# Ledger of designs, part 11: VH-VL binders against ADP-ribosylation factor GTPase-activating protein AGD1 (AGD1)

Target 1, 225 residues: ADP-ribosylation factor GTPase-activating protein AGD1 (AGD1), of Arabidopsis thaliana (Mouse-ear cress) (q9fit8r1to225)
Amino acid sequence: MHFAKLDDSPMFRQQMQSMEESAELLRLRCLRFYKGCRKYTEGLGEGYDADIGFVNALESFGGGHNDPVCVAFGGPVMTKFTIALREIGTYKEVLRSQVEHMLSDRLLQFVNGDVHEVKEARKRFDKATITYDQAREKYLSLRKSTRLDVAATIEEDLHSARTTFEQARFHLVSALSNAESKKRFEFLEAVSGTMDAHLRFFKQGYELLHQMEPFINQVLAYAHQ

## First folded at step 23 (VH-VL)

Design aa2
Fold by ESMFold2 at other seeds, last read:
Structure aa2 (fold): chain C 225 residues (1-225), chain A 118 residues (1-118), chain B 112 residues (1-112)
Amino acid sequence: as target 1 above (225 residues)
Amino acid sequence: EVQLQESGPGLVKPSETLSLTCTVSGGSISDYYIHWIRQPPGKGLEWMGTIYTSGTTNYNTAVQSRVTISVDTSKNQFSLKLSSVTAADTAVYYCARHETDSEAFDIWGQGTMVTVSS
Amino acid sequence: DIVMTQTPLSLSVTPGQPASISCRSSQSLLYRYGKTYLEWYLQKPGQSPQLLIYKVSNRFSGVPDRFSGSGSGTDFTLKISRVEAEDVGVYYCMQYIHLPYTFGQGTKLEIK
């Protein structure tokens, strides 16, 4: 529970301000982290491009090559190696995509969504506060001689302004509480998912090459004759 | 019945970091805010900062670049760290509770003296 | 920063006589809803401050009824109707409606 008491006191407003400043500081840290993520995913993309280039070169070298040692294994050997290396490249592209969507999108949602909503909720709260203060001032200025229909209108305006103020206050509290709660668990989930994506990337690569190990050994043994 | 007790090193060298704890005994820390206030020898009281139930803080602008207030809810402890201290930071340091229902600073710790000296 | 100015800074009182301490703020301490968040503390020799009065005029639990607080806007007063030996110490006013929270300079009360 983020707020001990929701009454509109000086400390309630000071706490809200502290949470707004905390959210802004975290927004800046998220932007820095996002830049690091983008640089990393660009590197993975460049690595994927290099993987494709390497595979293409291997295909060109292996197809129809007439060296006596390679004639017996040219097409089928190169096809098996080429297929495996393309699959490894595909695993890297999946990793790149997962980092972008699981981590980068979460960071941008916080910056562009959650913190933006805090700022918009603050604006609405400030506007509603002014309207409510004005309505209270009119109500407190009423005299016994005030016409009943005028007094009724002033009381109706006060109730409407109070309702709008209470709604804006609750909305701001909710937006602040949402942003504060995301500090720990949502970013932990995003980073953990990214780590799991790395685990699966290496697992897939290992399993692919491990299944090829008998074939690799047979070809090496033949080549060393 | 809630009690606050400060503890700290007593003596800190200039340029080092002063580190204090405020231990809350009795009750839960969920219903009030903790404030740090200091009193230099022969002088008045200076509010240093507040930590709210959200874990967020406000600091006195005079010290905000050097002060960090935090909480360890598992130990019912609050801490104050003040970096780059000078002789001007020599003071008795208090933690105090602001009770949200009464809206008052109703409980103060006994204070701990910190002297900044070579 | 709101400056809190106490007067007098020192006073000597014969036991049984009244005492009065003024606290003036550099700007109004009136908050919305008609509330003012000004407190008075007593710091007895060798002790931490203890709450006497909160929100201008409310005596804290256990505080004798010879202590009273009053005031509004920028001018506040703590009164002790009959000073006793246990009342010696330094009295402070404090505001927390605006950051940073600020205290008066203190008023030292002595027994003659």
Scores: ipSAE 0.695, ipTM 0.892, lowest interface PAE 1.1, mean pLDDT 89
Fold by ESMFold2, look of step 23:
Structure aa2 (fold): chain C 225 residues (1-225), chain A 118 residues (1-118), chain B 112 residues (1-112)
Amino acid sequence: as target 1 above (225 residues)
Amino acid sequence: EVQLQESGPGLVKPSETLSLTCTVSGGSISDYYIHWIRQPPGKGLEWMGTIYTSGTTNYNTAVQSRVTISVDTSKNQFSLKLSSVTAADTAVYYCARHETDSEAFDIWGQGTMVTVSS
Amino acid sequence: DIVMTQTPLSLSVTPGQPASISCRSSQSLLYRYGKTYLEWYLQKPGQSPQLLIYKVSNRFSGVPDRFSGSGSGTDFTLKISRVEAEDVGVYYCMQYIHLPYTFGQGTKLEIK
C-alpha cells in the first residue's frame, strides 16, 4: 500500500528514511499527547476518590438507612441521593478506564512499541545489508581456479545472506507500514471513541439525576414549611 | 497513457505563498513518485523535492524550510507550496514522474511559469 | 551536494557530424548491484526536458539509435552519432542516487 515496489533502489531507501523521520516526529507528538492523557485520567481518578469521600460524609451525617433521625429528616430521599452519587462515581471510573484503553494505551504502544520496532528493524536491515554486500563481493571474486569446496561455501553464504537481507527488508517495510497506518486510521478512531465515551458518561449522569427530579422537588417543598 | 499538467497563478507577490497543482491523467498515481523541479529563466534545473507513495517527502535543503509537497489521491493531484517567495523564486515549475519499474524520470509536465513581482 | 559538471557548455556542430558531451560527478555514482542512476535529458527550445537515456546507457522509448550513453564511476558521456536539426537544445545530465538530486549545468547544442 505504502510502497509501490520493494526493489533495493536509492528511492526505495530514501522513502524508508522519510517514513522513519515521519514516525519519529509523530512519536514526539504522541508522547506529549500521552502525558496530557495521563494527567487527565489521574484527575478523573482523584475526582472519583473525592466523590466517594463526599458520599461517605453525607451518609455519616444521615446516620444510615435504618436510623430514625435519618427517616425523620427525609432519609429515604437522602439515601437515593447518596446512591445516585455513587453510581455517577462508577460512571466516572468507566470513563477513566475507557480513555485509558482507547487512547492512552494506543499512544503508549506507538511511542514505546511501534516506533521502537521500526528502529530495531532498521538496525537488522543495516546489518543484513552489510553481510549481503560482503557475500556478493566474495562471490564476484571467485576464479575458475578456486577450489570446489571453497566456491560451494561462498555460494551458500551468498544464498543465506540474500535470504536474511530479504527477510530484513520485509520486516522493515512491515514496521514502517504499521507506523504509517496509525497516522491514517487508528488515532482518529481512538479520539472518536474517547468522544463517545464522554457522551455516554454525561448522558448516563443526566438520566440518573433527571429521574431524581421529583424527589428533589419534594424535599425543597418540605424544607420551606 | 499517463500525463502530467501543472497549474497555478502566473504571478505571485513577494513574501506570499506560491501554490501549484500537478494533475495526473491517464492512470493510477499509486505506482510512482512525483518530483517538483524548477528552472529560473535562462538557468539550469533545480530539484525541489519528492513525494513518495506513502505520502512522506524529501526536500532539497536549499528550500526545505519553505516548501511543502502534498497529494490528494481523491483528485489525482499533487501540490507544491513555497512560502515567503522572492524574485529568486521566479522560474518555470515542473512536476515529473519517477516510474518505479524502469526507475527513470520518464514523464515531465509542460511546466508553468511563475513570476514573483510586486 | 554532488556537483555535476558538464563539458562543453556549448557546442556548434555541422549537421551529420558526431557530437559528444561529458558529465563528471564530484563523487562516484556507483550504487549497489553495479547500478548507476544517471540520466540524460534534452530540453528543446520552449519545451520541457525530455528523457533520452536512463541508468547511464539505456535508451528511452522513442529515442533514436544515434543517441547513446556510456560511463561509470564519475565520468559519463552522451554521444550523438549524426547530429540533426531537431537535436538543437540544451542537454542535461542528472543523478538521483544522493540527496539532493542534482543536474549538470547544461550543454547548449547549436547547428552551424
Scores: ipSAE 0.657, ipTM 0.881, lowest interface PAE 1.4, mean pLDDT 88
Fold by ESMFold2, last read:
Structure aa2 (fold): chain C 225 residues (1-225), chain A 118 residues (1-118), chain B 112 residues (1-112)
Amino acid sequence: as target 1 above (225 residues)
Amino acid sequence: EVQLQESGPGLVKPSETLSLTCTVSGGSISDYYIHWIRQPPGKGLEWMGTIYTSGTTNYNTAVQSRVTISVDTSKNQFSLKLSSVTAADTAVYYCARHETDSEAFDIWGQGTMVTVSS
Amino acid sequence: DIVMTQTPLSLSVTPGQPASISCRSSQSLLYRYGKTYLEWYLQKPGQSPQLLIYKVSNRFSGVPDRFSGSGSGTDFTLKISRVEAEDVGVYYCMQYIHLPYTFGQGTKLEIK
């Protein structure tokens, strides 16, 4: 467990502050990593768009059945090439999507979601602390001459303020524990999954082009005649 | 019964890194905080830092740029590393437990003397 | 940093007589809920510090009842009602409410 004891001691608050600092340092590292991932996935997307444009241009250049350019290129074999190139583009788009989902989105969730929740929980805790301190000061200032209805209101306000303070403290502990739990395993899993996605991408591309090798040889032989 | 035992080299050369281990026996290390405190020969005590059960730390600002405290839960061990040491870092180094029920520094290790010399 | 000032720095006591050590902090050690986080230690010759008193006045388990702590705010006192030979050593106070945690300079107690 991240907290040995939840009593509100000086050391408990100092532990919370240490965890907040640790989360903020990791947020900055994650933000830099996210920017690198976003640039990479945008590059893959642009590469996919370029792949599709290249294939479309090649298809247009080929023309129809009796087109002299189509005859010179070996017709049906060139269609196999354009289909294969389009499939490779599709593999690149799958890779882009996998990197975005497995890594980029997780980094952004940590930065904008998990650490943001820590900061919001801290704000609520600080506000609840002030309210509780104020309610306690009013309670301690009660005299025997205080009207009974005013004293009852002050006592109820103290009870409510303490309850809200304890709830805010629990929520902050929970947010900090969640952020700490994500540091080690979740990011390792995300990076490893990204590497596996790259392995699959290159394997699929190789296998597809390997199947094209006989047709590549056929076209080269035709072109040399 | 929980016991703490410090270990490490007794002699460290200037500019090198001092590295110490605090081994915990007789209990789980997940239940309390560990502090490192040092005492130069013939002088008083100086708190160096705390590691919490979360694995996060707070350090004395006097040594913050040079100190790292860590934990290896699989070995029930805490470590202290102090970089770029000088003769001023010659001291007995203690690890101490902060017990969370009493909120007290109730158990101290025996201490280990570290001398920084050429 | 909170400065912890002990007086006296040295104390020589006839066996069986009382002893008193003062510890003054440069700012209040009172925390929320009425708690004060101040401890007293004894470091016997050649040994590590041993806890005597925590949170101002609570004797640690196994500490003789001749030891007592008191005080509030910035002024704290360790008393030994009847000093014995085993009480020889250096006494330290420490605050651990504000970072960095700080110790007093120490009070050496000796038997006359």
Scores: ipSAE 0.671, ipTM 0.883, lowest interface PAE 1.3, mean pLDDT 88
Fold by ESMFold2, look of step 24:
Structure aa2 (fold): chain C 225 residues (1-225), chain A 118 residues (1-118), chain B 112 residues (1-112)
Amino acid sequence: as target 1 above (225 residues)
Amino acid sequence: EVQLQESGPGLVKPSETLSLTCTVSGGSISDYYIHWIRQPPGKGLEWMGTIYTSGTTNYNTAVQSRVTISVDTSKNQFSLKLSSVTAADTAVYYCARHETDSEAFDIWGQGTMVTVSS
Amino acid sequence: DIVMTQTPLSLSVTPGQPASISCRSSQSLLYRYGKTYLEWYLQKPGQSPQLLIYKVSNRFSGVPDRFSGSGSGTDFTLKISRVEAEDVGVYYCMQYIHLPYTFGQGTKLEIK
């Protein structure tokens, strides 16, 4: 549990402040990491586009008629190569999408969602604290001679301010607890999932190209004649 | 019954990092805060920092750039690291518990002496 | 930083006689809800500090009733109604409401 005691004490408020500072430091690191991830996924997307362009050029070169080079590149074996290269490009696009979903989106949610909620909850807590302190000061200043209608208004304002303050306090506690929990669980899972996505990408690519080895040897043998 | 025991090397060379451990026995560490306080020989007490149950910290600004306090909940251990030490960091180092119900610093470790000398 | 000033810094007392130690803060230690977070400790020779009084006037468990604390705002007092031989050591006050938490300089209590 993140908070041992929820009573409004100096150490409780200092713990909250420490958690806010921790969340802000992590937000800055997440923003830098997000920018690196965005650059990486953009590179994968451009790489996929380049893969498709390369395969299209190879198909066009091999599809000609009457030219011995075009016949060699347009045969059934070369079609197997171009199909395999397209599939490997598709694996790259899957990797790009997985990194975006598993890592980039989670980093952005922390920056724009979770830490933003902490900041909003802090603002509401500070406002509620001021209102409650003012209402308490008025109530504690009441004398026995104070008019009953004035005293009743002050007492009702105190009750309302107290309720709002308690709600704001628990909301800030909840926002801070959520942000602190994400610091440990979600980012470890996201990075590990990203590594697994890379493992799968290379494994699928290797297996597909390994299946092409007999056809590679066949074409090389033909070319050496 | 909760007990705190500081441990670590008694001698640290200047410019190196002082590293201490506070081991908690006789209970879980989930219900209170741990503070580090030091006392140079023949002098008074200086609060260095607090680690909260969240694992986050506040530090004395005098040492904030050099101090790190952390927790290993699986071992019921708290750590103090103080980097770039000088002779001025020679002191007895205490860990102390802030008990949340009484709101008091009710349990102190016995302290461990750390001397910074070449 | 809140400066905690103890007076006197040294005190010699005949056994059975009372003793009084003052602690003054550079700022009010009054917190919301009428609470004040000030403690008193005794550090016996060669030992770590031990808690005597918390939140101004509450005796910690096992502390003899000859120890009492009082005060408010910026002025606080620890009193020992009848000093005994085991009371020898250095007494500290500490505030833990404002960061950084700060201690008084200490008051050394000796037996005449």
Scores: ipSAE 0.658, ipTM 0.881, lowest interface PAE 1.4, mean pLDDT 89

Design aa2
Fold by ESMFold2 at other seeds, last read:
Structure aa2 (fold): chain C 225 residues (1-225), chain A 118 residues (1-118), chain B 112 residues (1-112)
Amino acid sequence: as target 1 above (225 residues)
Amino acid sequence: EVQLQESGPGLVKPSETLSLTCTVSGGSISDYYIHWIRQPPGKGLEWMGTIYTSGTTNYNTAVQSRVTISVDTSKNQFSLKLSSVTAADTAVYYCARHETDSEAFDIWGQGTMVTVSS
Amino acid sequence: DIVMTQTPLSLSVTPGQPASISCRSSQSLLYRYGKTYLEWYLQKPGQSPQLLIYKVSNRFSGVPDRFSGSGSGTDFTLKISRVEAEDVGVYYCMQYIHLPYTFGQGTKLEIK
C-alpha cells in the first residue's frame, strides 16, 4: 500500500479517509476474532484442567490398598500411562499459551495500538490544518502599508505552521500505511504460526502415545487372560 | 501511452450482478487512481466510485450498497461489480484515470454498453 | 451531494461565433490554497468524454486555445471564442472536491 503523492489535494484527503474507514472496519473484525480466540484459549485451559483431573483420578484409582483393581492399576506400566497423559496435558497448555501470544496479543495490538495511533494522528493533522489555514489567511491579508515587524512575524508564523502541518501529514500517512500493511503480513504470519503450533501439538501427542503402544498391548494381553 | 479498456458482458438479467473489467496497458497501476463512471443512454454522467493506490475505495452513496470496486495487481486490471441490477442500471460504463501530476481525469476508456433486460 | 447546474442545456451556434456555457454549484467549490478542482469535458457524438479544462482554467494538452475556462466559488464558465464544426457534442462540468463527485447535466452544442 502506498500514496502516489503527498500533496494536499482533495483526492489525497479522500484517500486518507478511505484508509481510515478501512482500518476501522478491520478493527471491528479483529475484535470479533479476538473474542473467538479468547473462547478458544479458555477452552484449552479448561481442557488442561480436565486432563490433570483425569490423570489424578487414574492415579488415585490405581493407588488404593489390597484389592484386585489396585494391583492391576498400581504397577509400573500404569505409572507410565499417567506420566504420558500428564505430559499430553502440558502440550495442550503450551498450545494455549502459543495461541494467546501469537494471535490474541497481535489482535489487541492492532485494536488498541495501531488504530488508536491513526485516530490520534488524525486529531493532530486536523489541528495543524486549522493553524496553517489561519496563518495563510493572515499572510494573504497583508497590505503594503503593514508595519514591517508585524509582516515579519506573520511570515514566521506561516513558516512554523507549514512545517508543523507537513510533519502532521507525514505522521498520519505513516500511521495509515502501517495499519494497511498489517492487513496482510502480520495477521497472515499470526494465523500461520497458530497452525504450526497445532501441527506440533498433534505430532508431539502422537509420538508420545505411539511410544506407549507396547505397554498398551501388555495390559490388554493381561486383561484377555 | 497509458490506455484503458473496459470489457464485460453486454447483457445482464435483472436481479443479477453486473461484472466489468478495466484493463490498463502502457503503464503501471501504482501511480494513479481509477474511477468508474456510467452514462445511461441519452443521459448524463454519474460517478460510481474510486479505487486508490492503497486498494481502498470510496463509492457514490446512490450505489454504495450494491457496488464493489477491486484491483488485481498481477493482471493490471480493475473490476466493477454491481449487484441486484435493474433496468435503471442500463448504461455505458467507463473507467477513467486521475493523473496525480496534472491532477486531472485525463484518460477515459472507450466505454462498454451494458443492457439490463430479461 | 453538490448539485452542478449547467445553462443552457442546448446551444445552437453559427460557425465562427462565440459560445459560453455556465456551470453553477450548489455550494462553494473553493478548496484550500486558493484552488478549485472543477473540470470541463467534451463528449463528441459516439465517443467517450475528453478533458478540455482542469482546475477551472487550465487548458489540457492538445486542446485548441479557443477554449477557455473561468470562474470561482459557485459560478464557472466555459468559453469557445470561435465555434468550429468539430466542437459539436455535449459539454459537462464536474467537481471532485466533495464526495460524491458530481457532473452537470450537460450542454449540447450544435451548429446552426
Scores: ipSAE 0.684, ipTM 0.888, lowest interface PAE 1.1, mean pLDDT 88
Fold by ESMFold2, fold request of step 25:
Structure aa2 (fold): chain C 225 residues (1-225), chain A 118 residues (1-118), chain B 112 residues (1-112)
Amino acid sequence: as target 1 above (225 residues)
Amino acid sequence: EVQLQESGPGLVKPSETLSLTCTVSGGSISDYYIHWIRQPPGKGLEWMGTIYTSGTTNYNTAVQSRVTISVDTSKNQFSLKLSSVTAADTAVYYCARHETDSEAFDIWGQGTMVTVSS
Amino acid sequence: DIVMTQTPLSLSVTPGQPASISCRSSQSLLYRYGKTYLEWYLQKPGQSPQLLIYKVSNRFSGVPDRFSGSGSGTDFTLKISRVEAEDVGVYYCMQYIHLPYTFGQGTKLEIK
């Protein structure tokens, strides 16, 4: 467990502060990582568009069945090349989508959800602390001569302020514990998932081109003669 | 029943990293906070930092850029690393626990002397 | 930083006589709920510090009742009602309400 005791001591508050600082440092790293991820996925999207343009140009250069350039390049084999290159482009688009979903979305969830909740819980805790401190001061200032209805109101206010403070403390502790639990385990999983997505991308591309290897050799042998 | 014992090299060269461990025996480390305090020869005590049960830390701002405190729960060990040391870092280094029930620094290790010298 | 100022810095005492050590903080050490987190330690020659008093006035287990602590706000006192030879060493006060935690300069007690 992240907290040994929840008693409101100086070290309890210092621990909470240390966890808030840790979460904020991680939030900043997550934002930088998100920006890098967004640039990367935009690059993959542009790369896909470029792949389509390249294949279109290659198809146009190759021409129709009776075109002398088409015959010189081995016609049906060139069609296999252009089909394969289009498919590799679609693998790239799948990779882009996977990186965006598995990594970008998780980074934003941490920043916009978990760390945001820590900051909101801290605000509520600080406000509840002030109210509780004030209610305690009023209660401790009571005299025997104080009217019974005024004393009862002060005691009710103290009870309410204490309850609100304890709820705010629990909420902040819970938000901090949640953020700390996500710190290494969840992001390691997300990064590993994107590495696996890259592995699958290259495997699919390799398998496709590997099956094209006899056709590649056929054309290279023709061209080098 | 709980005991703390510091260990590490007694001599460290300037500009290198001082590395110490605090080994806890006789109890679980989940119930209290560990602090590192140092004492230069013939001088007073200086708190260096605290590691909490969460694994997060607070450091003395005087050494914050150079100090790292960590925990290895599988070994019941806490570590202090202080980088870029100078002769001013020559001191006896203590680990101490803050016990949460009594709210006191009730157990101190024996201390380990570290000399920073060429 | 909270500065902890001890007086005197050195003290020579005849065995059986009382001793008193003052610790003054540069700002109030009062925390919520009426608590103050000020401790006193004794560092005997060649040893590590050992806890004497916590939260101003609570004697730690095994500490003789000739040791007592008192004070509030910014002014704190450690008293030894009858000094014994085993009391020789350096006494420190310490606060941990505010970061960084700070110690007094120490008071060296010796027998004359």
Scores: ipSAE 0.722, ipTM 0.901, lowest interface PAE 1.0, mean pLDDT 88

